# Designs tried in a protein design chat: VH-VL binders against Chromophore lyase CpcT/CpeT (cpcT). Part 1

Scores and structures below are computed, not measured.

Target 1, 201 residues: Chromophore lyase CpcT/CpeT (cpcT), of Paulinella chromatophora (Freshwater filose amoeba) (b1x536)
Amino acid sequence: MSASLSQLVHQLSARFNNQQQAFDNPPLYAHIVVNCRPLVHLLPGSLLIEQSYAMDPLKPYRIRVLRAQTRDEKLIIFSYSLSDEQKYWGSVYEPERMLKIEEKDLQAIEGCNYIVRKKNSNFIGEVEPGCRCLVDRKGVTTYIVSKFELTNKGEMRTLDRGHNPVTHEQLWGSLGGVFEFNRTTDFSKEIPYDWIEEWKK
Structure headers, positions and changes below count from the first letter of each chain, unless a header shows other numbers; Kabat numbers aren't used for antibody chains.
ipSAE, averaged over its two directions, is called F for ESMFold2-Fast, E for ESMFold2 and O for OpenDDE. V2 adds 0.75 times the mean of E and O to 0.25 times the DockQ between the complexes of E and O.
[cut] stands for letters that were removed.
Atom coordinates printed by the task and the answers are left out, and those that the model quotes come from them; centres of patches stay.

## First folded at step 1 (VH-VL)

Design a01 (framework fv_axatilimab)
Fold by ESMFold2-Fast, scan of step 1:
Structure a01 (fold): chain C 201 residues (1-201), chain A 125 residues (1-125), chain B 107 residues (1-107)
Amino acid sequence: as target 1 above (201 residues)
Amino acid sequence: EVTLKESGPALVKPTQTLTLTCTFSGFSLSTSGVGVGWIRQPPGKALEWLANIYWDDDKYYNPSLKNRLTISKDTSKNQVVLTMTNMDPVDTATYYCARIGYYDSSGYPDAFDIWGQGTMVTVSS
Amino acid sequence: DIQMTQSPSSLSASVGDRVTITCLASQGISNYLAWYQQKPGKAPKLLIYAASSLQSGVPSRFSGSGSGTDYTLTISSLQPEDFATYYCQQYNSYPLTFGGGTKVEIK
């Protein structure tokens, strides 16, 4: 399983952009940048993820810490919020700020972990089932259905939908299909050798 | 409106190859995340999954039947084809095709949300 | 392979009754479970996905619950159109596997 964990973290460690999809289909797809960068100072598999509109890349609409691990021979990405999110906005572009994030700043988000499976050379992840990944969007509480696929060719596909916790009606998210991202910057070279050694044990 | 419909022979002799076609409308297998699966049900018995195919042409087979099964798609015709070799009387069943999820991740096993009506295949000498 | 065991295999009930059907997985399936309804001579219809999420268009009298290896489908007040066979299905891992079915019959 250690080889698969390493491959997953390498494929996640990038800046992704859906520019081509957004330009081809403006009414259906916003132009989004996703930065997922190793937090080399923290426990192995720790990544800072920022999702932002391409026109405002320093003001992410979502910022989280992810931690990819193997548990009982399964690949899991644990999700954490930051106690002061705004303090770290745009820090994926400034490593000195990013590296000030400490373990004590992380709050586990129960119900929002991704369970990851390998399909051929691709990784497919889905937020854990049970409709427990609750998020507030402009004062409305929804549960998230979130899925992603990573390829070994630098592609990422995502689907995010928010549903009413009582009626299960979809309240927000893509109606046109999955978002299609391509890697524009590779952060995988920042993965510490120490992490790779730990994953071999 | 999403619809799927199975077609193929109603009678097959032992040792012959069965070919079933699923023709669908209201969605496309060019759409990311979408897949189609085949499920069968012998008379009076439980449902048994056979194979899945996804928009990216990725394929999964039931290991107990893998050496007998081939699944393929023709995206331009909105068709998925299942071929099963060396038919035996125990393969007598109603065969269903069904859509896998909607705008979901590739190869991700999901619920079968819309099913075809099924086609009965009898294997007899 | 993950084995799915349903109980009971059949039950008799009257209109208005509360009906409970159980599904047991041979290993943890992390709520990746669907419930289907099948009427005689018809294709299955999806009722519940992700163990507890009601499919669009399905009446609210149907509900799913459970976690880990133990799952339950409940019909709070049985209606005449609910007499059918019900199947659970895990989609945590390939191969996909179904339960043996529970036939809900008129008393």
Scores: ipSAE 0.000, ipTM 0.482, lowest interface PAE 14.2, mean pLDDT 86

Design a02 (framework fv_axatilimab)
Fold by ESMFold2-Fast, scan of step 1:
Structure a02 (fold): chain C 201 residues (1-201), chain A 122 residues (1-122), chain B 107 residues (1-107)
Amino acid sequence: as target 1 above (201 residues)
Amino acid sequence: EVTLKESGPALVKPTQTLTLTCTFSGFSLSTSGVGVGWIRQPPGKALEWLANIYWDDDKYYNPSLKNRLTISKDTSKNQVVLTMTNMDPVDTATYYCAHRYSSGWEGAFDIWGQGTMVTVSS
Amino acid sequence: DIQMTQSPSSLSASVGDRVTITCLASQGISNYLAWYQQKPGKAPKLLIYAASSLQSGVPSRFSGSGSGTDYTLTISSLQPEDFATYYCQQYNSYPLTFGGGTKVEIK
């Protein structure tokens, strides 16, 4: 399973954007940049993820810490919020600031972990079952349905939808659905050899 | 409004391959989280799930029938196709396609086609 | 595979009766359970999803309950149009599996 964990973290460690999709279909797809970068000073598999509109890349609409691990012979990406998110906005572009994130700044977001499986050279992840990944959006609480696929060709496909916790009606999310991202910068070379050695144990 | 409709042959001979098409409207299989499944029901028997396909071309098969089943989609035509090889009289059933979401509590088959009856005999 | 045992296989009831149908999973399914109604010659219709959530447009006399491995569909005050076969289905894990069905017949 260590080889699959290593591959997953390498494929996640990148800057992605959907520029071509957004250019072709502006009414359906906002131009988004996703930065997912190793937090080399924290536990193996720790990544800072920032999702931003390309017009405002230093003010992410979502910032999280992810931690990819094997648990009970399954690949899981654990999700964490930061206690002071604004302090770290845009830090994915500035390693000095990013490296100031400490374990004590991380708060586990129960219900928002991804269960990941390997399909050939690709990874497919879905947020864990139970409809417990709760997000407040404009004063309305929704649960997130989220899925991603990573390919070995630098592609990432994602879906985020928000649903009413009681009625399960979809309240937000694209009618076009799938965002199609391409890797523009590779951060996988920043993955420490120490992580790779630890994963082999 | 979401609708699905199955089409295919009403009669298939033993050992032949069955091909069924599900044509749908009111949703797209490019919409993330959306899937289409195939379910069958022999006359007077219970429902049996066969296969699911999703927006990202991810596929799941009933393991009891996996070596005989292929599911595919044509997103631009709003179609899902199920192929079953080596048909046998015990495969005589009404075949349904149905809409579902891939995860969470909404993963029930919420909208079903009318079904198409397939009889396997010589 | 998760086996779904549905009981009873059939029952006879009168209009106005309270009807309960049970569904037992061979392992925990975390409320990922649906109930379907099927009338002769027709496709199944979703009644309940997530064990207890009523599908839009379904009459309030239908309700679902349960957790873990034990689930129940209840029809309060049975109506003439409710005579049908009912199926439970787990969607917690693949392969997706259905119960054997419960036929609700006129007494």
Scores: ipSAE 0.000, ipTM 0.439, lowest interface PAE 19.5, mean pLDDT 87

Design a03 (framework fv_axatilimab)
Fold by ESMFold2-Fast, scan of step 1:
Structure a03 (fold): chain C 201 residues (1-201), chain A 124 residues (1-124), chain B 107 residues (1-107)
Amino acid sequence: as target 1 above (201 residues)
Amino acid sequence: EVTLKESGPALVKPTQTLTLTCTFSGFSLSTSGVGVGWIRQPPGKALEWLANIYWDDDKYYNPSLKNRLTISKDTSKNQVVLTMTNMDPVDTATYYCARTEYYDFWSGPAFDIWGQGTMVTVSS
Amino acid sequence: DIQMTQSPSSLSASVGDRVTITCLASQGISNYLAWYQQKPGKAPKLLIYAASSLQSGVPSRFSGSGSGTDYTLTISSLQPEDFATYYCQQYNSYPLTFGGGTKVEIK
């Protein structure tokens, strides 16, 4: 159990990009960089995630804090927004800035948590049921359907779509299929020893 | 046991609108990850995908036919309906509905259970 | 649109033979490929998804392999019930597209 949580956090702690996929399929896949880096000063499993276009890596289109934990015998990644997210844009590249994030800056986004299961050496996560993960896009409210798969070979696959909360029709999402990411930088060595000790309890 | 069954007219005249209904059992289109698609096959030819609809009312259409196609669902009746306007003799085919489900990242939108198909002939 | 090219269009084989069918995508499909079996007058049946994952209930003599743009379906020891037409389908991106089919006939 604690071994699974540790493995999940280690596999998440990386910089990923889909450069090969984007270059092979430019009209279908934007070139995206995903940085997921341990917030070593916060509770175990806390990660800063920034998702950005490769051409503009310091201005993420999405920034969140994630916290991987167990709840009710399930492996869950809790999602948090930052009260002043623009203040922390690009901080995943600058540890001094990201380490200024405090617990009081985090706001839980109920409905946007991932339920994660382990299948062989891979982790598969899906946003929780209920169509409650709401995001506002240019004055239009949508709910998000989101899935990911992580492998122990540094691969990550993602699928994200936004839907009308009333009609459930898709309003936005990739024109192509699943995004295929590969790890380019490993942040797992930054995971603190005290997190590992806590997870053994 | 999961089953799907297509129903609709066997004969359609050119310029008319075709309406096909897929009635299913053993699963619900309210279940997260589940979808139903329509695929056709002209006599002696390859399979051609037409449209998919998912549990969240997400809809996809073949771009070559998009201006002619509408897909909808009635979750309470366990039905998915496809309409295709301005029918032409080249649209003569067996029309299938089939289930897809995202059990994981790799399983959808492959089609795991298919209906028996319904033959539609377009002729004057 | 991603074009799927199957080869051969048809082949003749005997029971017990090893049969290999190939499917080429016009661009990378990241293993999002399914294989179907269709017998005359019947609906297609899913054999393999994700290029190499055997669908539940499908005999182990069927296997899939490949990556990128080049994929293969293999039947290790052909049985009488395996004479059928086989189709590949990519599901990496919409529109979903099928190959032209490969008819496996009795020699």
Scores: ipSAE 0.005, ipTM 0.477, lowest interface PAE 11.7, mean pLDDT 86

Design a04 (framework fv_axatilimab)
Fold by ESMFold2-Fast, scan of step 1:
Structure a04 (fold): chain C 201 residues (1-201), chain A 121 residues (1-121), chain B 107 residues (1-107)
Amino acid sequence: as target 1 above (201 residues)
Amino acid sequence: EVTLKESGPALVKPTQTLTLTCTFSGFSLSTSGVGVGWIRQPPGKALEWLANIYWDDDKYYNPSLKNRLTISKDTSKNQVVLTMTNMDPVDTATYYCARSLGDYEYAFDIWGQGTMVTVSS
Amino acid sequence: DIQMTQSPSSLSASVGDRVTITCLASQGISNYLAWYQQKPGKAPKLLIYAASSLQSGVPSRFSGSGSGTDYTLTISSLQPEDFATYYCQQYNSYPLTFGGGTKVEIK
């Protein structure tokens, strides 16, 4: 599983956008930028992820720390919130600010971890079961249903939906299908050699 | 309506290979996150998981039986096939197929009625 | 492999009783636990997934709770149609494993 973990982290470590999809389908798809960048000073597999509207890339609508690991013979991406998220908005573009994120700033979000499966050169991840990945949106609490697929061709497909925790009614998210992202910047070269060593058996 | 139905021989001789087919309707194994599993239950005993196959052809086997099991799918026919080699009287059981919701939940939400397989000379 | 131990293996109860069934995992399973109901001669039916999420169409008298290694299925007021065998199942890691079952019999 060590080779697969390394491949997963390499394929995640990029800036992605759906510019082509958004420009081809303006009424259906917002133009989104996703930055997923190694936090080289933290434990192996740690990544800062920022999701932003392309028109306002320094003010992410969602910011998280992810940590990809092998646990109980499964590939899992653990999700963490930052205790002061706004302090680190846009830091994915500024490595000096990213390096100020400390372990003590991270709060595990049980219910928001991804379970990942490898299919040939692709990775398919889904948020863990239980309807427990809670997000407050404009004063309304929803649980997230999220899945992604990463290809070895620099593509990422995602599906994100928010549901009412009581009624399970979809309250927000894509009705037009999956978002289709393309890699525009490669951050995989920033992955430390000592992470790769740790992942080898 | 989602339905699954198992089919295969009711009687198998020791050392023979068992082939079971799960035919389903109301969903597709081309849908991301969806899988089908096989579970068996010997008379009066507990449930035992055998194998799962998913939309992306990813396969999982019970390691105690892995060298005897093969799972495959035919998405165009809405079928999943399980083969089990070298059958023994202890393999006498009701065999179930069930849908697994892999993109959200990994529990078995809809089950077939089961098919009884007796291994005897 | 994760072993699932259910207790009791059987119990006798009357209509209206509160019934609790326990499932113990040999290691932490992070709430990846399902509960199934099986009536004689029939296939299992999913009642609860993710330890506490009630499956659509299942009566609210069924509830699941627990965390880590210790999980419980509760039937708050037993009905005649609830006499069945109940199984827990972990899906935190492969191989998927089931408990030994708990038979709920009429008193």
Scores: ipSAE 0.000, ipTM 0.466, lowest interface PAE 14.3, mean pLDDT 86

Design a05 (framework fv_axatilimab)
Fold by ESMFold2-Fast, scan of step 1:
Structure a05 (fold): chain C 201 residues (1-201), chain A 122 residues (1-122), chain B 107 residues (1-107)
Amino acid sequence: as target 1 above (201 residues)
Amino acid sequence: EVTLKESGPALVKPTQTLTLTCTFSGFSLSTSGVGVGWIRQPPGKALEWLANIYWDDDKYYNPSLKNRLTISKDTSKNQVVLTMTNMDPVDTATYYCARIEWGDYPDAFDIWGQGTMVTVSS
Amino acid sequence: DIQMTQSPSSLSASVGDRVTITCLASQGISNYLAWYQQKPGKAPKLLIYAASSLQSGVPSRFSGSGSGTDYTLTISSLQPEDFATYYCQQYNSYPLTFGGGTKVEIK
C-alpha cells in the first residue's frame, strides 16, 4: 500500500485556494488558503497544515500536524496539535521556522483522524465517526464533521461543520455547501525520493 | 437555494415502463461527492430506496427490483432520470428524488423533492 | 441486507411530552444512521445524520443517540408541529434501508 500512501502525501503537499468560488459567491464562501507542506525532518508522512483567510494568511484559524500512515492496509491521516501553536503561525511560508517543529511538540488529537480511501486516482477522506473531534471556535467547543476529496488534477473539495457536543446543533460551517479548492503551489517536490518507501506500514 | 422536482405520468398501465425525471437547481452533479437518489412510498407504507447516481456516474440499485431499474443523468440539464420496467399495481406509490450532498460512500438524503404520485391500474 | 426495525409503530402524546423512538439494525452500522420527519402529504425532512448530528435548521429539542445496532430519536418537549411520522435509515452499506416508521399522534 506504500504506492497509495506516497500518492496521497504528494497530492496533499500543496497550497490550495478557493479564489474562483469565493469571487463567484462572496456571501456564502470566504476566500480561504490551505497550505499543506511536508515536514521532511519528522517521521515520513508528516505535514504541516495551515488554514487561513486569504486576507490574513500569516494568522491561521487552524494549524495542525497531519501524519499519513497505512494501518491494516487502510490509509489513515492522524491529527496532531502543536503544544505552542502561535509560535508556528505562518511558518508554512518560512521553511527555517517550520523545520524547528519537533516530535515532542506534537499532541495526538483523539477522534480527529481521517479514514481515507482511494477511488481510481482520487483520495476521499472523512473524520472518524463518534462526534469526538473537538475544536474550540471563539470560546465555543464544537465537534467537527469533516470530509475531503483530492484529485490528481490539483483539486481539493472539503466540507467542514461544527456541532454543539450536547445538543448536536450546527454552530458553524458551510452554508453554501462544499468548498472547492485548486492547487496554486506544489510542495510535493520537497518530498525525498525514499521518505515514504523506507516506512514499513 | 436547492430544489428538486419530480415529473412523469400520474397513471401507468400494468406491464408498461415508467419514466420519471428529477429536475434540480442550486447544485450540480458535476460537483464531486454529490449524488441523487430515488425513493418511493406506497400509500400508507414505509419509504423504500430504489437507486442512487453520483457525480462520477457510479450507480447503485435496490437488488430486490431485479434489473427493472435504470438510472441516468444529464449533467448539462440538471436532470436525473429513473426508468422502471414491467409496472404492476403493487408499484403504486409516491416517487421522490433527493440529494446526497457528500456521498463518497452511502449517505443521508438532505433535501427532497415534493414527490410525484404514480398509480398503476388497468 | 440490513433490516431496520422501529418501535413503536405508533404512539400518542401531548404537547410538552418527551417522546422517544427506537431503531434496531440487524447488524452493526457504525453510527451511519439518519432520522427523517414526514408530515402528511409532504416529503420527508432530514433531522439527524451520523446518528446524533443535528441537521442545520432543525430545533435542538430533537436529539439522536446510540451505537452499534441500537439507536434512539428523542423529542424533549413535543410541539404541535412535531406530530408526524418518523423514519430511521441506515447508510452503512447498500442497499439503503429504512425503518417501518413511527407515527406520533396527538392524544
Scores: ipSAE 0.006, ipTM 0.578, lowest interface PAE 9.7, mean pLDDT 87

Design a06 (framework fv_axatilimab)
Fold by ESMFold2-Fast, scan of step 1:
Structure a06 (fold): chain C 201 residues (1-201), chain A 122 residues (1-122), chain B 107 residues (1-107)
Amino acid sequence: as target 1 above (201 residues)
Amino acid sequence: EVTLKESGPALVKPTQTLTLTCTFSGFSLSTSGVGVGWIRQPPGKALEWLANIYWDDDKYYNPSLKNRLTISKDTSKNQVVLTMTNMDPVDTATYYCAHSGYDFLEGAFDIWGQGTMVTVSS
Amino acid sequence: DIQMTQSPSSLSASVGDRVTITCLASQGISNYLAWYQQKPGKAPKLLIYAASSLQSGVPSRFSGSGSGTDYTLTISSLQPEDFATYYCQQYNSYPLTFGGGTKVEIK
């Protein structure tokens, strides 16, 4: 599983952009940038993820720390919030700021972990069941349904939807269309040798 | 917007080879993630998957029929072709082609052709 | 090879009734389950994918739930146009496999 974990983290470590999809379908798809960059000073598999509108890349609408691990021979991406998210907004573009994030700043988010499986050369991940992955958007609390697929060709596809925790009514997100991202910058070369060695154990 | 249509013979004799063509519009098999599958349904029976082909020419076959099935694509013509050798009366069915995605819909079928009925008898 | 078992094989219900159809996989399929509606003489139509995701254009009275090996399709308030046979399909692994179908008679 160490080879699969390493492959997953390498494929995640990138800047992704759906520019082509957004420009071809402006009423349906916002132009989004996803930056997922290794937090080399933290435990192996730790990544800072920022999701932002391309027109406002330094003000992410979502910022998280992810930690990819193998548990019971399964691939899981654990999700963490930052105690002060605004303090680290845009830090994915500034390694000096990004590297100031400490373990004490991380809070595990109940219900927001991804369960990942490998399908040939691709990785498919889904947020865990239970409707417990809560996201606040403009003062409204929703639970998120989130799925992704990563290919070995630098492609990522995502499906994100937010639902009312009480009524289960969909309040935001796509009704059936996936977002289609392409890797524009490779951060996988920043993955420390120490992580590779730890994953071999 | 996305449409698929099956074409081929309505009647096939036992032992002959069946060739079915799926002609589609509204998408291209050069588009990353896109696939086309073939599914059949004998009269009054359940759906049975036959084969899938994807944009990168990756092919999957039902193991129970693999030695009889060949799937291919012609991206420039927007066509997928299925051939099935050594036809038998039990192969009498409506044959469908359908659009499949490589991502969350890989192996699920969101848009279907109308189907073409193939009868195998002497 | 994953076997999909649907129950019931057929049912009859009145307009406005809540209808539940179940689908059991012989092994875990990680929510890669689709539900299709097939009206007499027509091709199947995708209703639900990934166990619980409603396909665009499908009425909100249709919903899917479940995990692991046990999945359900619910029609919250049956309408006359819902006369059809419903199929589940796993797409977690090849070969792709369908359930045996559930025929819903409405009136």
Scores: ipSAE 0.000, ipTM 0.474, lowest interface PAE 13.6, mean pLDDT 85

Design a07 (framework fv_axatilimab)
Fold by ESMFold2-Fast, scan of step 1:
Structure a07 (fold): chain C 201 residues (1-201), chain A 124 residues (1-124), chain B 107 residues (1-107)
Amino acid sequence: as target 1 above (201 residues)
Amino acid sequence: EVTLKESGPALVKPTQTLTLTCTFSGFSLSTSGVGVGWIRQPPGKALEWLANIYWDDDKYYNPSLKNRLTISKDTSKNQVVLTMTNMDPVDTATYYCARMTYYYGSGEYAFDIWGQGTMVTVSS
Amino acid sequence: DIQMTQSPSSLSASVGDRVTITCLASQGISNYLAWYQQKPGKAPKLLIYAASSLQSGVPSRFSGSGSGTDYTLTISSLQPEDFATYYCQQYNSYPLTFGGGTKVEIK
């Protein structure tokens, strides 16, 4: 399981974009940049994730801290919010600001953790069951259905949909199916060797 | 309220194919961490697991029966279907479908809600 | 396949008794074990998952313990509604396997 955890964190540690998909299908897919970068000063598996429109990369529409771990022989990515999100907007591009994030700034978001399984060389993650990953979008509360697939070829596919907590009707999300991302920058080289050693224990 | 209900023939002749449908409400099989399984119980005997299908269409079969079993889902109809070929009198049992769910905080799956069961008798 | 052996296969007890049922796995199952209660003519009901976690709505007199290959279900003070057959089930690996069941009968 330590080899799988290391592989998962390496495959996540990148800048991804869907430029080709967005160019080919502009009415259906926005051009999105996803940065997922190791927080080397925090506990092993800690990553800062920023999701932004490519035209406004320093103002993410979503910023989180993720922590990949094994729990009860399962791969889980824990989700955390930052107490002052705006203070850290764009910090994924500025390591000196990113490294000022402390454990005390993190608030666990119960219901929004990912359960991850390995299928051949790919990782498939889905938000935990219970319809409890609540997000407020334009004053409307929805629960998120979120899925990702990572390949060892630098590809990531994602599906994010928001559902009515009462009726379970889809209120927002992908119209044309999954978003298809390609790795453009590799942050995996920033993963400390001591994280890898810890995961072997 | 979560409910599951099995449906199918009460009597099957030897060599025929059995098709059972599990219809459920109160949850969706598109929800992450959820699955539906089939379990059977011959009269007066123990429970025997047959097959599972999960939200991501991943499928598992009991190896002793896997060449006879097919499990599929129709998420839009809230149904899971089990097909078992070449029925024999020893396959006489009550067949149950049940929901499996991931328990946050423990990381485990269990059959948390069961259907009432449907009795299938295999005789000539 | 992982074989699950329950003991005893049956027992007789009185209301108020402490009842202990054991489940032995043929190999380690890392606490991936559930306990079910089945009353005559009814579907099984989940009591315990992850070897020791009590399912919501299940009375606190039920408890699970154990690790590795050896697991126990305990009913601390047997009630009239507890007369039933109990099954353990491992979910550490496929195929999923159940124990042979333990019938708890009134004395």
Scores: ipSAE 0.000, ipTM 0.440, lowest interface PAE 17.8, mean pLDDT 85

Design a08 (framework fv_axatilimab)
Fold by ESMFold2-Fast, scan of step 1:
Structure a08 (fold): chain C 201 residues (1-201), chain A 120 residues (1-120), chain B 107 residues (1-107)
Amino acid sequence: as target 1 above (201 residues)
Amino acid sequence: EVTLKESGPALVKPTQTLTLTCTFSGFSLSTSGVGVGWIRQPPGKALEWLANIYWDDDKYYNPSLKNRLTISKDTSKNQVVLTMTNMDPVDTATYYCARHGEYWGAFDIWGQGTMVTVSS
Amino acid sequence: DIQMTQSPSSLSASVGDRVTITCLASQGISNYLAWYQQKPGKAPKLLIYAASSLQSGVPSRFSGSGSGTDYTLTISSLQPEDFATYYCQQYNSYPLTFGGGTKVEIK
């Protein structure tokens, strides 16, 4: 599984945007930037993810820490919130600030872990079942249904939906379609050799 | 290039069911991410969203009107149909259909609207 | 439901004036905000999406700004064809909701 884990983390470690999709259909698709960058000072597989509008890339609408690991022969991406999210907004563009994030700043988000499977050279992830991945969109609490696909050609496809925790009505997000992202910057070279060696054990 | 056009009755009696058809060209509802919505506007008042339908037949309704609304599509005919039951004089409005997309975006192209009057 | 409050409900302006219209959401909408122009007897026309992105074909004198709950549409130098009613709309969550409209009238 170590080879698959390494491949997953390398494919995640990038800046992605959907510029082509957004420019082809401007009012139908928001122009979004996703930065997923190794937190080299933390445990292997730790990544800071920021999702932002391209017009305001330093102010993410979502910021999380992810940790990719193998558990029971399965690939899992564990999700963590930051206790002070605004303190680290835009830090994915500023390594010195990003590297100030400590383990004590991380709070596990029960229900928001991704279960990942490998299909040929692609990785397909879905948030764990149970409708417990709670996301607050500025005052409204929803649970998310989230799916992604990563390719070895620098493509990422995502589907994010938010649902009412009581009624299960969809309240926001992608409405069945996929956002289509392309890698613009490669952060995989920042992955520490120490992580690669540990994954081989 | 892209056009939408609403059709339906101009006059509906109270308690009757309204059926409106949106016929469009220049795009297909078989295209991933694309949807069509219905919006109404009573004379001199603000816009009110009614319902959306997507290429994959996913449907959304205004909760205040959900018990009265049904939205459906016929992809082969490039049509979206809205049905609204138990019409009341307060439902008198211009009804629009419009194209939208993923993160359900903004409504980028609108039909001309069709005026529906509810009276005895 | 997210309530959208527009202010002012109406304003009078002269050609060449800078016009500012505000839209306030009852909760954060993460820049999922559109602005429409509607002339009497006509369907609305999309001007701005994602709070600040100008729709193709719309004159550069129109601009949008804001974040969180507070958004603004600005017309930098009002032209005769700009006298219309303007609506904001959030698309952050269902149900989709519109503001009450702002009528821009000739002084």
Scores: ipSAE 0.000, ipTM 0.462, lowest interface PAE 15.1, mean pLDDT 85

